# Designs tried in a protein design chat: VHH binders against o26223. Part 120

Target 1, 191 residues: o26223
Amino acid sequence: MKLLWTSQHIKVTVHIDGKVSKMDVLEAIKTRRSIRKYQDREVPEELIDKILDAAMCGPSAVDERPWHFIVVRNREMLEKIPEVHPYGAMVKDAPVAIIVCCDSSLEKIPGFWVQDCSIASQNILLAAHSLGLGAVWTGVYPLEDRVEGIRRLFSIPEHVIPFSVIPLGYPAENPGTRDLFDPDRIHLEKW

## First folded at step 6 (VHH)

Design v29 (framework vhh_gefurulimab)
Fold by ESMFold2-Fast, scan of step 6:
Structure v29 (fold): chain B 191 residues (1-191), chain A 124 residues (1-124)
Amino acid sequence: as target 1 above (191 residues)
Amino acid sequence: EVQLVESGGGLVKPGGSLRLSCAASGRTFSYYAAAWFRQAPGKEREFVSAIRSGGYTTYADSVKGRFTISRDNAKNSLYLQMNSLRAEDTAVYYCAAEPYLSGKFYTDSAYDYWGQGTLVTVSS
């Protein structure tokens, strides 16, 4: 009586309850929080695909779109990330993590890949939040020890640079929202 | 402890509609995930639909567009609205709930609380 199903077996469509979980763009931006505690629940592949589709829709310098993504679900690999990323302890407790990478061979204008990968990372966080997941951006680039550690762990080629590690899952915490609007940082016409 | 009781099963004709309800009783608790599973004679139990924290819903491909899962947390109740029913939907339908923050929403083992089932027969 084997009743176990994996994400590979599931042919399902996932959507947000329009009444309770509906969120417009401004609400998503304003209510997204870094989430570091996750339920022991698998994230369907369909949701990861939606998140990665959103990540690839970001603007990039000269449309270079240098991003590549590694999706990590293997528990042993997730458990090794904190060994090379000292502030990534929460990654081992996540059901999945996305590593955002830059393929430097796709770079058309020097240096802008950092901005491109930042935009992709933010889109991952916003898309995850809009789908009822929690995520956090853990920094890799420009910290050389983390870049080398992640590269070695995931067999990343020399011309590809790991930029961020983003664990995600169903949230097991709710830190609430922040009010960050500061009118003193807005200058009209001149400084 | 908690007890789940399904209701709303019965005999319907192909193309008909039926609404299943699942009521929970016991200690006050919130559902982190609630789901419907079904089992037809001679087949293994299969996932039908789930609703999770945040109100997110998931449907098996065989029922998407025809079935709608919903819940009323204040009444500790789960519902399955079944439209455009087919002979292949004939099964015993079970509700399942997980009041703790663990488990995989699409697997039987994720759920500690199960109802006794309600029979749905789709035939002319």
Scores: ipSAE 0.000, ipTM 0.098, lowest interface PAE 20.3, mean pLDDT 82

Design v3 (framework vhh_7aqx_2)
Fold by ESMFold2-Fast, scan of step 6:
Structure v3 (fold): chain B 191 residues (1-191), chain A 126 residues (1-126)
Amino acid sequence: as target 1 above (191 residues)
Amino acid sequence: QVQLQESGGGLVQAGGSLRLSCTTSGRTFSKYAFSWFRQAPGEEREFVGAISWSGGRTDYADSVKGRFTISRDNAKNTFYLQMNSLKTEDTAVYYCAASPLYKFGTYSDESAYDYWGQGTQVTVSS
């Protein structure tokens, strides 16, 4: 691996043969896709540790960092998630899932925990993508039935709110790139 | 938050086998990495083996590789050290230890572990 300058003078580490390249931040953001089909292959614990480290590095309102994470690898438990989450059918086919939770006792400013946990969830998706994995965010909060279903299934205390369920694994699908830039959504100086 | 208690120690002849258990009372058993350390009389405490929070990663001291196996049972809040082909130099007090899954450092580093058991004696006779 060599250190190279980008066109914006940002250092990146790449292998000359293109065999080993580190995805830069903009590339990771632009190429991340929701992945719902996974290879029948376990995800190493080292990669989960790196993903959770990245999740905890997100900004939070007044530095409240209200997130807690449940890592689920047990197939019986993964198979029960679709019973309480109707759009979580793919979770049973994933080798692992992360449940992002908010500990309400850590909340310092009302309502901002939703943004905090959204940031943590997105960091999980980006970190997984950068490590060669695929993941998808399946929504739990604010749907009362899903919140209570997940709480009961995983023995989550009353003061803790399950926010999202993110299955992840090695991708078994390759969705194409998206052209999402829409200049009509950009207003200069005023609406 | 985790309390650890070893069991299964005792006297065994060289070439024999013994299984140690470490039982915990913590509600967060599945979130911890676990290890075994040992201390022989007059020696410093040394690493024996470790198992990650998922069970997907194990590590062993060179002196026990191929002879000892560490495993965990999350349903029973218990983890084990299966000791085969025991040698007289395996005689020591064996300690179990626990560390949260996000703790940094190597599994052989004593400072990585927040919780420790009281120890169980293993004596291997010639």
Scores: ipSAE 0.000, ipTM 0.147, lowest interface PAE 15.5, mean pLDDT 83

Design v30 (framework vhh_gefurulimab)
Fold by ESMFold2-Fast, scan of step 6:
Structure v30 (fold): chain B 191 residues (1-191), chain A 123 residues (1-123)
Amino acid sequence: as target 1 above (191 residues)
Amino acid sequence: EVQLVESGGGLVKPGGSLRLSCAASGRTFSYYAAAWFRQAPGKEREFVSAIRSGGYTTYADSVKGRFTISRDNAKNSLYLQMNSLRAEDTAVYYCAATLGWYKFSDPSEYDYWGQGTLVTVSS
């Protein structure tokens, strides 16, 4: 028996306030770290739905919203990702990964899909962190070998471009604090 | 939520030393900037010193060279070493924490505050 996702199921999950630690937007941005070690725990589908809703809420050039997402929970498929992505070794240990893709047929302004998919990827990282999960962005585009490898592995059609692979899970590491504010990078009125 | 509790206040003679401690409860304290403020009787709350998550420190001109701020992230603790104390250092000392990136000398930048600890410098 084949079960399909419905918009009502996704909508109900998104609108229900999950029992996760609340953090404000600035706290989420400042405390998010790349997480590459995950607990051996299932990530509920309701949290994935919330993360994907957040991904789709990003601004997009001329509102083209070219993103598509592949949710990978199958262990055998996750274990094959490092074979086509040299820096994706941690993906095999994650309970789930999201592949962010661009459907080029939805593109209205040439080239801006990269910015659109970057925004979606960052929203996935921030939403995951706000829900008590850890995630890391592993780059696919513009590296042709990775693009072709991921395309082949997940049967992605030629007009769709895999952009990033983002493994997610409950964190099994707590990276140290970083202070990234650098006033030397801020120029007033001109360079 | 971050909760802050100060300790180490007391009565000390001019020229003496005190070390204040601030214990933080909360898993993310290491990501916060932290500061010491003080309030003397009849005066507004004034900035003493701040330390960022990365260790950068700032001091009010009135305490430079006499006070040293430090933190121990493994112990979730903030410290103020006060040397060469003067009568004008008499105040209630508060620790504060923020994720903000504005002027650290502005009390309105700080989201979390302790209850305060009294320091009296007198003969």
Scores: ipSAE 0.000, ipTM 0.189, lowest interface PAE 16.1, mean pLDDT 84

Design v31 (framework vhh_gefurulimab)
Fold by ESMFold2-Fast, scan of step 6:
Structure v31 (fold): chain B 191 residues (1-191), chain A 124 residues (1-124)
Amino acid sequence: as target 1 above (191 residues)
Amino acid sequence: EVQLVESGGGLVKPGGSLRLSCAASGRTFSYYAAAWFRQAPGKEREFVSAIRSGGYTTYADSVKGRFTISRDNAKNSLYLQMNSLRAEDTAVYYCAAHIYSFGKYLTEDEYNYWGQGTLVTVSS
């Protein structure tokens, strides 16, 4: 009940919450932030599996589900990502990264794989946040040099397109929450 | 519907190498979690290594750095390359597979298809 006692109780609660999600979906959406600094701590395989399960639950145009995922834990491979992705410097410090890919041969409606992979990427970010992890979406497609570089690094076939690289880990920063609501972007009935 | 057949077991000297193979009928391993388990004489079965859809691999601490799991989807086969073999690696090695896309896949009850086993003997 004293300040030090309350602080100890909060630490115990945070430790428990780190293993079990306590936030609802709206809170997760509103409080998720891009995290680029990670603790030197392994992410359990069970959490990665939960995140990828959530990624595959997204809607897909005509249920094509063209997404494929590469899970990268190899330190040497993570260290090479910044060489082909200029804004991917944080990836080398992450314990793990997920590469979201599209198998273009699975697409039935041209162009919609971009939306499909965007949905999968966002679900990864939200699921990671809900599980006490931090992550950031680093863009690959449609930047041709990044697409080619990632493809070569991970031996990705020509018909498969790397879409995003998402490093994740236990957060070592807390940027806080942003107020992004802008009523001027809401139009009733017509533009 | 999935039949697993192991091969490649035998007698080998300490420090030697063996490659175990597991062939599956009717399906490719790309749609499975697949694993190697082993059972030493008088002991319970233990996890050795697993490979999941997408190629993600996991190893038991006792074999990490010495064993490599891989698969060839064109040949519908799973492999275990065993290097720097020790007397304690002596066991019957089992191939196991599961159809689900994700999961930890480190325990026996998570696999629904099993091979008959192949004996590996590392003699002094």
Scores: ipSAE 0.000, ipTM 0.098, lowest interface PAE 18.2, mean pLDDT 81

Design v32 (framework vhh_gefurulimab)
Fold by ESMFold2-Fast, scan of step 6:
Structure v32 (fold): chain B 191 residues (1-191), chain A 124 residues (1-124)
Amino acid sequence: as target 1 above (191 residues)
Amino acid sequence: EVQLVESGGGLVKPGGSLRLSCAASGRTFSYYAAAWFRQAPGKEREFVSAIRSGGYTTYADSVKGRFTISRDNAKNSLYLQMNSLRAEDTAVYYCAAQFTYPGLKWESSDYDYWGQGTLVTVSS
């Protein structure tokens, strides 16, 4: 990792297969957008490894860390995801997708795996963005048909729950950024 | 659609045992979450035990070590084996089922299908 000054005086820069991407944490959070169009270009394994490392670094209830990940690169399998996920059409055009799963045998506090897997999913999106990739969170849980469809398609055992499908690749679109700050949502001391 | 029918309730002495059954029609308990809730006279409905996909179980602190939840997919049935019964276990017991894969279900609002209830009275 090469450290450079940012406008926020935070140094965050990573080497990506000879490329250099730089942005501070706040910039990454504010500029990340859902990306649904990808270049016909392979994502190196080392970038997927960095993304999954970041995914596993999230906070987890009672440190249960119930996450498991399936990395899908096979085009035939990617093409089958839209059959079980109606709003996952873009997955068939992605070079790779990550399926975020919960191993329920690792759960220590009932129900908190949803928060755990949400944190892992968001870290995947932020890490991908920081590395020059685009990604989108497509929802699986809590929709019964999607959970069952993804489980069957990827031979996921009964004790493991598919949570999200995140296609990713080099972006082929730039939707710009949003200004979402709303001070009316902030209450001081009391409601 | 799914129908749940409880049975096995009755009068039992303190320290006794009772086995509740819940028969399901329609969808099976395999790949589903199912639970027992109870409502004691003059109290609100409370969670007792749940079993979810993979056979993983959760128990309320008040029943841990005394109650055992199980299911039989061949009979489409859910069971609650109640041992070392106490006067405080007196309640109407309800079977509940959720036909989704995600998570362990322990809140009333998490369950879409409910039985009519079966009365358990623990009295000397």
Scores: ipSAE 0.000, ipTM 0.100, lowest interface PAE 19.3, mean pLDDT 81

Design v33 (framework vhh_gefurulimab)
Fold by ESMFold2-Fast, scan of step 6:
Structure v33 (fold): chain B 191 residues (1-191), chain A 124 residues (1-124)
Amino acid sequence: as target 1 above (191 residues)
Amino acid sequence: EVQLVESGGGLVKPGGSLRLSCAASGFTFSKYWAAWFRQAPGKEREFVSAISTGGRTTYADSVKGRFTISRDNAKNSLYLQMNSLRAEDTAVYYCAAKYLSGFTYIPSEDYDYWGQGTLVTVSS
């Protein structure tokens, strides 16, 4: 846990009524962590709207934008997700989850929908973090048992593919940031 | 004592308009997603339109551009404005409510509360 990071998150959560200095983009990217413990506190629809607006602003191959989103707040439905997603235990304790889906009928270039939905998922994580929320990406595609389980649970049509389940809420844990820069992974001019 | 009561059904000519209303009582309507379903003679019940607690709307492809769903939480009411009616729109229309908030998903028929229906007949 870094003190500057902790102070930043406290500031964002306390002054979310528009009285905060905005987190810059690099700070948001570098300080975002997976959050799996949430306060017993509802997330306003307004914040979910902002997060989904950001999700749809990602670049998409040939501008196909195949993403659809299911917003789940129903407690009984959230409690059933761990039954079909083995690593989704934290979802049952979240006030809300977003399921990122691909509508295959909107796909213009075969296979690029995975990249499109990955971009949308990451934008959800960054937007949530910038608004003082915590979230975690739990993978669904390409694991067929999880895809089919989520499809059945939420009545998703056969031409639509559930890609990820992202629980979110006000964070009840404060993991520190990581220093991940590795210069050995950077090659100048050639490999 | 939870009730959803539809009204506004009737006989209308092709190309005409009708406005359906649904009055909710016995629960906190503002906390529920609300939807319209319909059932034509000899067919299964099908989804028509849904509206979230925040006013986000979803429409079946067969009614997009012709029907408009709306809600008035202060009056505990749900509405469906139906324009450019076709013979194929003839059905009993049901309102339904489900405890959810935020954005709508592709609705299932797994709703918490249902009305008794109102008949809409589109005929010359």
Scores: ipSAE 0.000, ipTM 0.134, lowest interface PAE 17.1, mean pLDDT 83

Design v34 (framework vhh_gefurulimab)
Fold by ESMFold2-Fast, scan of step 6:
Structure v34 (fold): chain B 191 residues (1-191), chain A 124 residues (1-124)
Amino acid sequence: as target 1 above (191 residues)
Amino acid sequence: EVQLVESGGGLVKPGGSLRLSCAASGFTFSKYWAAWFRQAPGKEREFVSAISTGGRTTYADSVKGRFTISRDNAKNSLYLQMNSLRAEDTAVYYCAAGPFYKTLYSVDESYDYWGQGTLVTVSS
């Protein structure tokens, strides 16, 4: 039975509450910030899998779900990412990174995999934030040098396209929230 | 072919000890959470203990302090050391494995792979 279960020393939860911070969806969306400084603290394997489960729950064009994920914890491999990704310098300081990939053999509608992988990437950022972690989306696609560099570094097949590299960890910075609401971008009935 | 095969069950006296083993094959065991469940005659299947890929453990209150779960990824094996056994520990014990996120819950539908079970009888 799904139930909140607590041993004398350890808590396990059903789905919603317990070991993870409480944050509603709107709060998560509005307070998520790019985090590039991380504590020297391991991220539990269980949290990474929760994040990846959330990533796979996004909508995709004609339900093609073309995403694949590479989880990188190896320090030597993390240190090599900045060599092929100039804006990925912070990755070497993160305890873990997720590489979001598209398997083109799963593509049902040409070109929509970019939107599919963008949705997966955003879900990773939101899920990480809701679990008390910080993350940042570093772009790979459509920059050909980065795509080929990451592909070579992680032995990614030719039919698979690396889309983003997302380092994550416990935050070592706390940037303020942004007020981004702009009513001039909202049009009623017509342009 | 994915398999989990339990061994080590048997008849033991109250207060005795028993060590259960589970051999995993056909998948990368080291990437999976693993757990022990048990089912006594005429009762629902219940959670006993779980261990993460990194070795973090959790136990049902009924076995805490008496049972110890462990794993050996190099041997693709899961173990349950059972000490101070009681008559109420009599059950078929099942080995289970599942992905990280599902195994945050002490529920059987969270586990993808199951063994056939091994019988433990605690009786004088």
Scores: ipSAE 0.000, ipTM 0.144, lowest interface PAE 16.8, mean pLDDT 84

Design v35 (framework vhh_gefurulimab)
Fold by ESMFold2-Fast, scan of step 6:
Structure v35 (fold): chain B 191 residues (1-191), chain A 124 residues (1-124)
Amino acid sequence: as target 1 above (191 residues)
Amino acid sequence: EVQLVESGGGLVKPGGSLRLSCAASGFTFSKYWAAWFRQAPGKEREFVSAISTGGRTTYADSVKGRFTISRDNAKNSLYLQMNSLRAEDTAVYYCAADYIGKSFYLSEPDYEYWGQGTLVTVSS
């Protein structure tokens, strides 16, 4: 699958079968699925740059934008992640992973960095999907053993907190769609 | 020691109903997300239904409207009420549980504890 940029608001995706499709924001949100199986293909640096640009465009409490990113392509390093993250077995099979981190020195409002890094992580997932890639959010924070393990593995400073590890690649699975709309969770005018 | 034990499987005719039970022991079941998975002969294990610690449920499209998942934390038990059974529902059904904290850190639940399975055969 390859993605072609036509404008800031419209994207064109060419699938493996050669079919061209258009994906808007609502379609991207509704069709994004966690992808844990990847093709043995490299992800171009240009696509990673576009994904990280999207990650940094999220809203942030008092515009603190505490996020930092580590891009991991080294096979030996990817293979070590499952040793410190039990639910990260799929990371070793991905061509690349992004580690989302919070620089606590940039925090202006206590505690909101978790929401800020969650927004950045979700933007990575959506951007990857819109570009024809698959990804999955594997949680690090607030599990202290995972935080310490990832910090040690990637030489992350004490004032920086690893938040999530997101492997990505060209998808080798299609889990299908989900109908998640629940009108019982919508209250008009009052509870 | 952690155990999940399924029961209630058996032979049932198409259109019939069956209720599966899963008894949990060796851990605080009320703090765990719980789910049913199934595996038909020659196929990979697939998701059927899940229930959160707060009672929120989700279902695979193939069973939605026919199956109902429920839990009884006082009895450390998980249930699956299966109605309008079809030949395609024939499978070994597995009970699974995952700690609420771990499930929260994944985009989808990845289950830590598994039962041994119970066979459901839908045939005339």
Scores: ipSAE 0.000, ipTM 0.102, lowest interface PAE 18.4, mean pLDDT 82

Design v36 (framework vhh_gefurulimab)
Fold by ESMFold2-Fast, scan of step 6:
Structure v36 (fold): chain B 191 residues (1-191), chain A 124 residues (1-124)
Amino acid sequence: as target 1 above (191 residues)
Amino acid sequence: EVQLVESGGGLVKPGGSLRLSCAASGFTFSKYWAAWFRQAPGKEREFVSAISTGGRTTYADSVKGRFTISRDNAKNSLYLQMNSLRAEDTAVYYCAASLYTPWKGFSDSEYDYWGQGTLVTVSS
């Protein structure tokens, strides 16, 4: 007897609030929320690797893939982020943060790196959520003071642009889900 | 109690000037980005101008060169100097504050605190 090869819907199993949950792609997209409060618990390196693998799977303009990532676990460095990003106070309380960067030397179409790094950032948020973690996108680009502050703090070369700082951890808050579907924003055949 | 209270609205002729004020209380205003938004009758609320904690300013294209945003942290106050006013500037003007820097800027969902608004009417 041989198993029949059949198509299966992709499902992701995650631990949310200590309980295993099955989450399909649409559910992950709809239930992801910004998380700014984290448990005092380390995030395993294996989960960070899975998140970064997902980040690099995003589409990019002319397949330029300009993204680079800095993984920050050092408590002293995390505590310095609010000094150069005053509105990133929650970062110091996270067990880990990912800094999404653009290597401008890899850019093939001017300006599309912003979209590329936005896609990578969103994939980080979705992947974290699918793995039972919480995360929030804190803005760096296009604010010049934040860009230069983060660049100096992490020794980022001039041709590389820090785009976002994403703290991650096991969530210590449970915000409700949002129903954001608005049919008035959908136009059939023309405006 | 957190409050933002706008004042200075009124009736003004096209080409005239008006200065709006916003008084903040119940929170540390100096730690917040501050912004002006407006809503014209029958239209969605739109961004007008923002100022960072360090005094960096951003303006909507429709008001750039005519409006000037400023802040006075010692007085917990935000200002909007409006020059060369046009009929299309007629709206209720709202003061808003955000602890976190608006990274895409200008979306009203990024602001934590809002005032009640002050009416500006530009007509002859």
Scores: ipSAE 0.000, ipTM 0.098, lowest interface PAE 19.7, mean pLDDT 83

Design v37 (framework vhh_gefurulimab)
Fold by ESMFold2-Fast, scan of step 6:
Structure v37 (fold): chain B 191 residues (1-191), chain A 124 residues (1-124)
Amino acid sequence: as target 1 above (191 residues)
Amino acid sequence: EVQLVESGGGLVKPGGSLRLSCAASGFTFSKYWAAWFRQAPGKEREFVSAISTGGRTTYADSVKGRFTISRDNAKNSLYLQMNSLRAEDTAVYYCAATFGYKLPYSTEDAYDYWGQGTLVTVSS
């Protein structure tokens, strides 16, 4: 039986002063930081699925949506990632990691899968931040040794390319935000 | 007509167990995510547990370790095994279903189909 959409479906979070507070899009973009230290605390599957939903909402070249995701929670597998990814040491300390992959059979325009998977990776970082989690993008593609190491470790088919490994968890560090706006990089009408 | 019908509710003592069932009809249940929600008297409806088309499960913190969600696609059925029941588990329990990969599955807004509910009373 289908429910009608009513005010009963609306949830409101109110602070002590009565003001509704949620992180807006601009705030999320500006305050997201790379997080490499995590609490020893499980991340609920519900939050992972919200993050993956956000990842799949990114634009892609000719709507090719070539992304696939591997969710890794197994401690033994997380501990093996630094063996094939030398700058991924923090992954072994995370409660979960997401591996962003490209299924090359879904690619419609050569080379644009890199942009597609970058967008998916960034959406994972922003969604994690908006949900009170911390994450960091560790690069896999285009480094051949890392690509083949990750492929072998997770039994990834030859037509699928691992793009990034993103560990995430509840943050155990709180870096300040950065002011990165540089008006000298903005050109009006022409270079 | 699409229907979800819950059964298995009743009165149980604290520490007891109950198994809820939900019978789905009028749609291809195996293609739907399914969930249990509950509503206690005078409170908002809250998420209890969800199960994906592939059998992947998630639980609210309040029930984790005590409740187990499962499905039987051949029987078009969803189950909730409730162990170590507490007075705070007293509520009307609803099953819900949604097509495909629509999130967040912990919110009522994610679900297209709902049952009428079955009452669980935990009382000493």
Scores: ipSAE 0.000, ipTM 0.114, lowest interface PAE 17.4, mean pLDDT 84

Design v38 (framework vhh_gefurulimab)
Fold by ESMFold2-Fast, scan of step 6:
Structure v38 (fold): chain B 191 residues (1-191), chain A 123 residues (1-123)
Amino acid sequence: as target 1 above (191 residues)
Amino acid sequence: EVQLVESGGGLVKPGGSLRLSCAASGFTFSKYWAAWFRQAPGKEREFVSAISTGGRTTYADSVKGRFTISRDNAKNSLYLQMNSLRAEDTAVYYCAAEWYSLGKIYTSPDDYWGQGTLVTVSS
C-alpha cells in the first residue's frame, strides 16, 4: 500500500506491489475505465452476487425495479455472442458476462425502464471496478437486430427486453484515467 | 507534459512577508481548483489554502487573515501572499491543481503536484 497524501477532506491510497487499493466513491467513478481484455481467471460467485446486489440498489422510476439479470459463464454461449453483437468480440474472451434485461410486466411508468436498466448497468460497472475487476457496457437496446439475436441465444421471453451485455473479469489491461471535467457544461441559475 | 513549478521560497524573518508563485503547464489550468499545501520536517503534508475556478477562496485556520491566495488564468499561475510570517510557517510549500466536489476540496493522485519551494522563518 502506498499512501500518497491526504487533503483535509479526503484520504487516498494507491494500488502498488499487488495490493488492492481502497477507493472512495468519487475516486471509483473517476477511475473506472472500459476493460476489454481479461486474465484467464474465474470470477468467484460471491463477487458476482455483490455486483448484482449493487445493481439492484439503484433508483428506479416509481420503484418499478424492472431489471432481471442473466449470468453467463458457459464458454460456448459466450463465444456465440459476437455472432449477434458486432461490437461484442471481447465477450468471448471474458470469464463471465451479465445480460441486463427489462421485464416489461414490471413496468409501472411508460419508457422509464430504459433509465432504470441504464442505472443498473452503470452500478455493475462501478461495483466491478471497486472489487478489482474490469468490465465494459456493450449496447443491445434499442438496436432491434441485437435485441432479437440476444433474445434467441438465451431463450428470453417476448415480454422481456435484453438491454445490455456486460463482460467482466480480472483486467489484463490498464488504460489509465481521463480528465473529462468541462465547466462550460455547467450553468448557474439560468442557461 | 503536465507540470507545476513553485518558486518564491527563501529565508525570512518573523513578521516578514513572502510571495510564492506556481506556474502551470500542460493542462487547462482555468478548469481546476488550485491549492497550496505545506509540509514541515517530520510532519504530514497539510492544507494551507485553495481557490476555485470562480475565485472563491478558503483558508486553514492557522493562516486565515495572514495569507492570501490568488490566480491568474491568463498566465496559468497561482500565488500565495504570506504576511506576518511565524516560525511555525517554516515548511516546504507545494502547489496542487484539484477538483471541488460535494462541498469538499477533492485532491486525487491524478491531480497535478509541484516539486515544492522551501520557506524558512527564523531570526
Scores: ipSAE 0.000, ipTM 0.089, lowest interface PAE 19.1, mean pLDDT 81

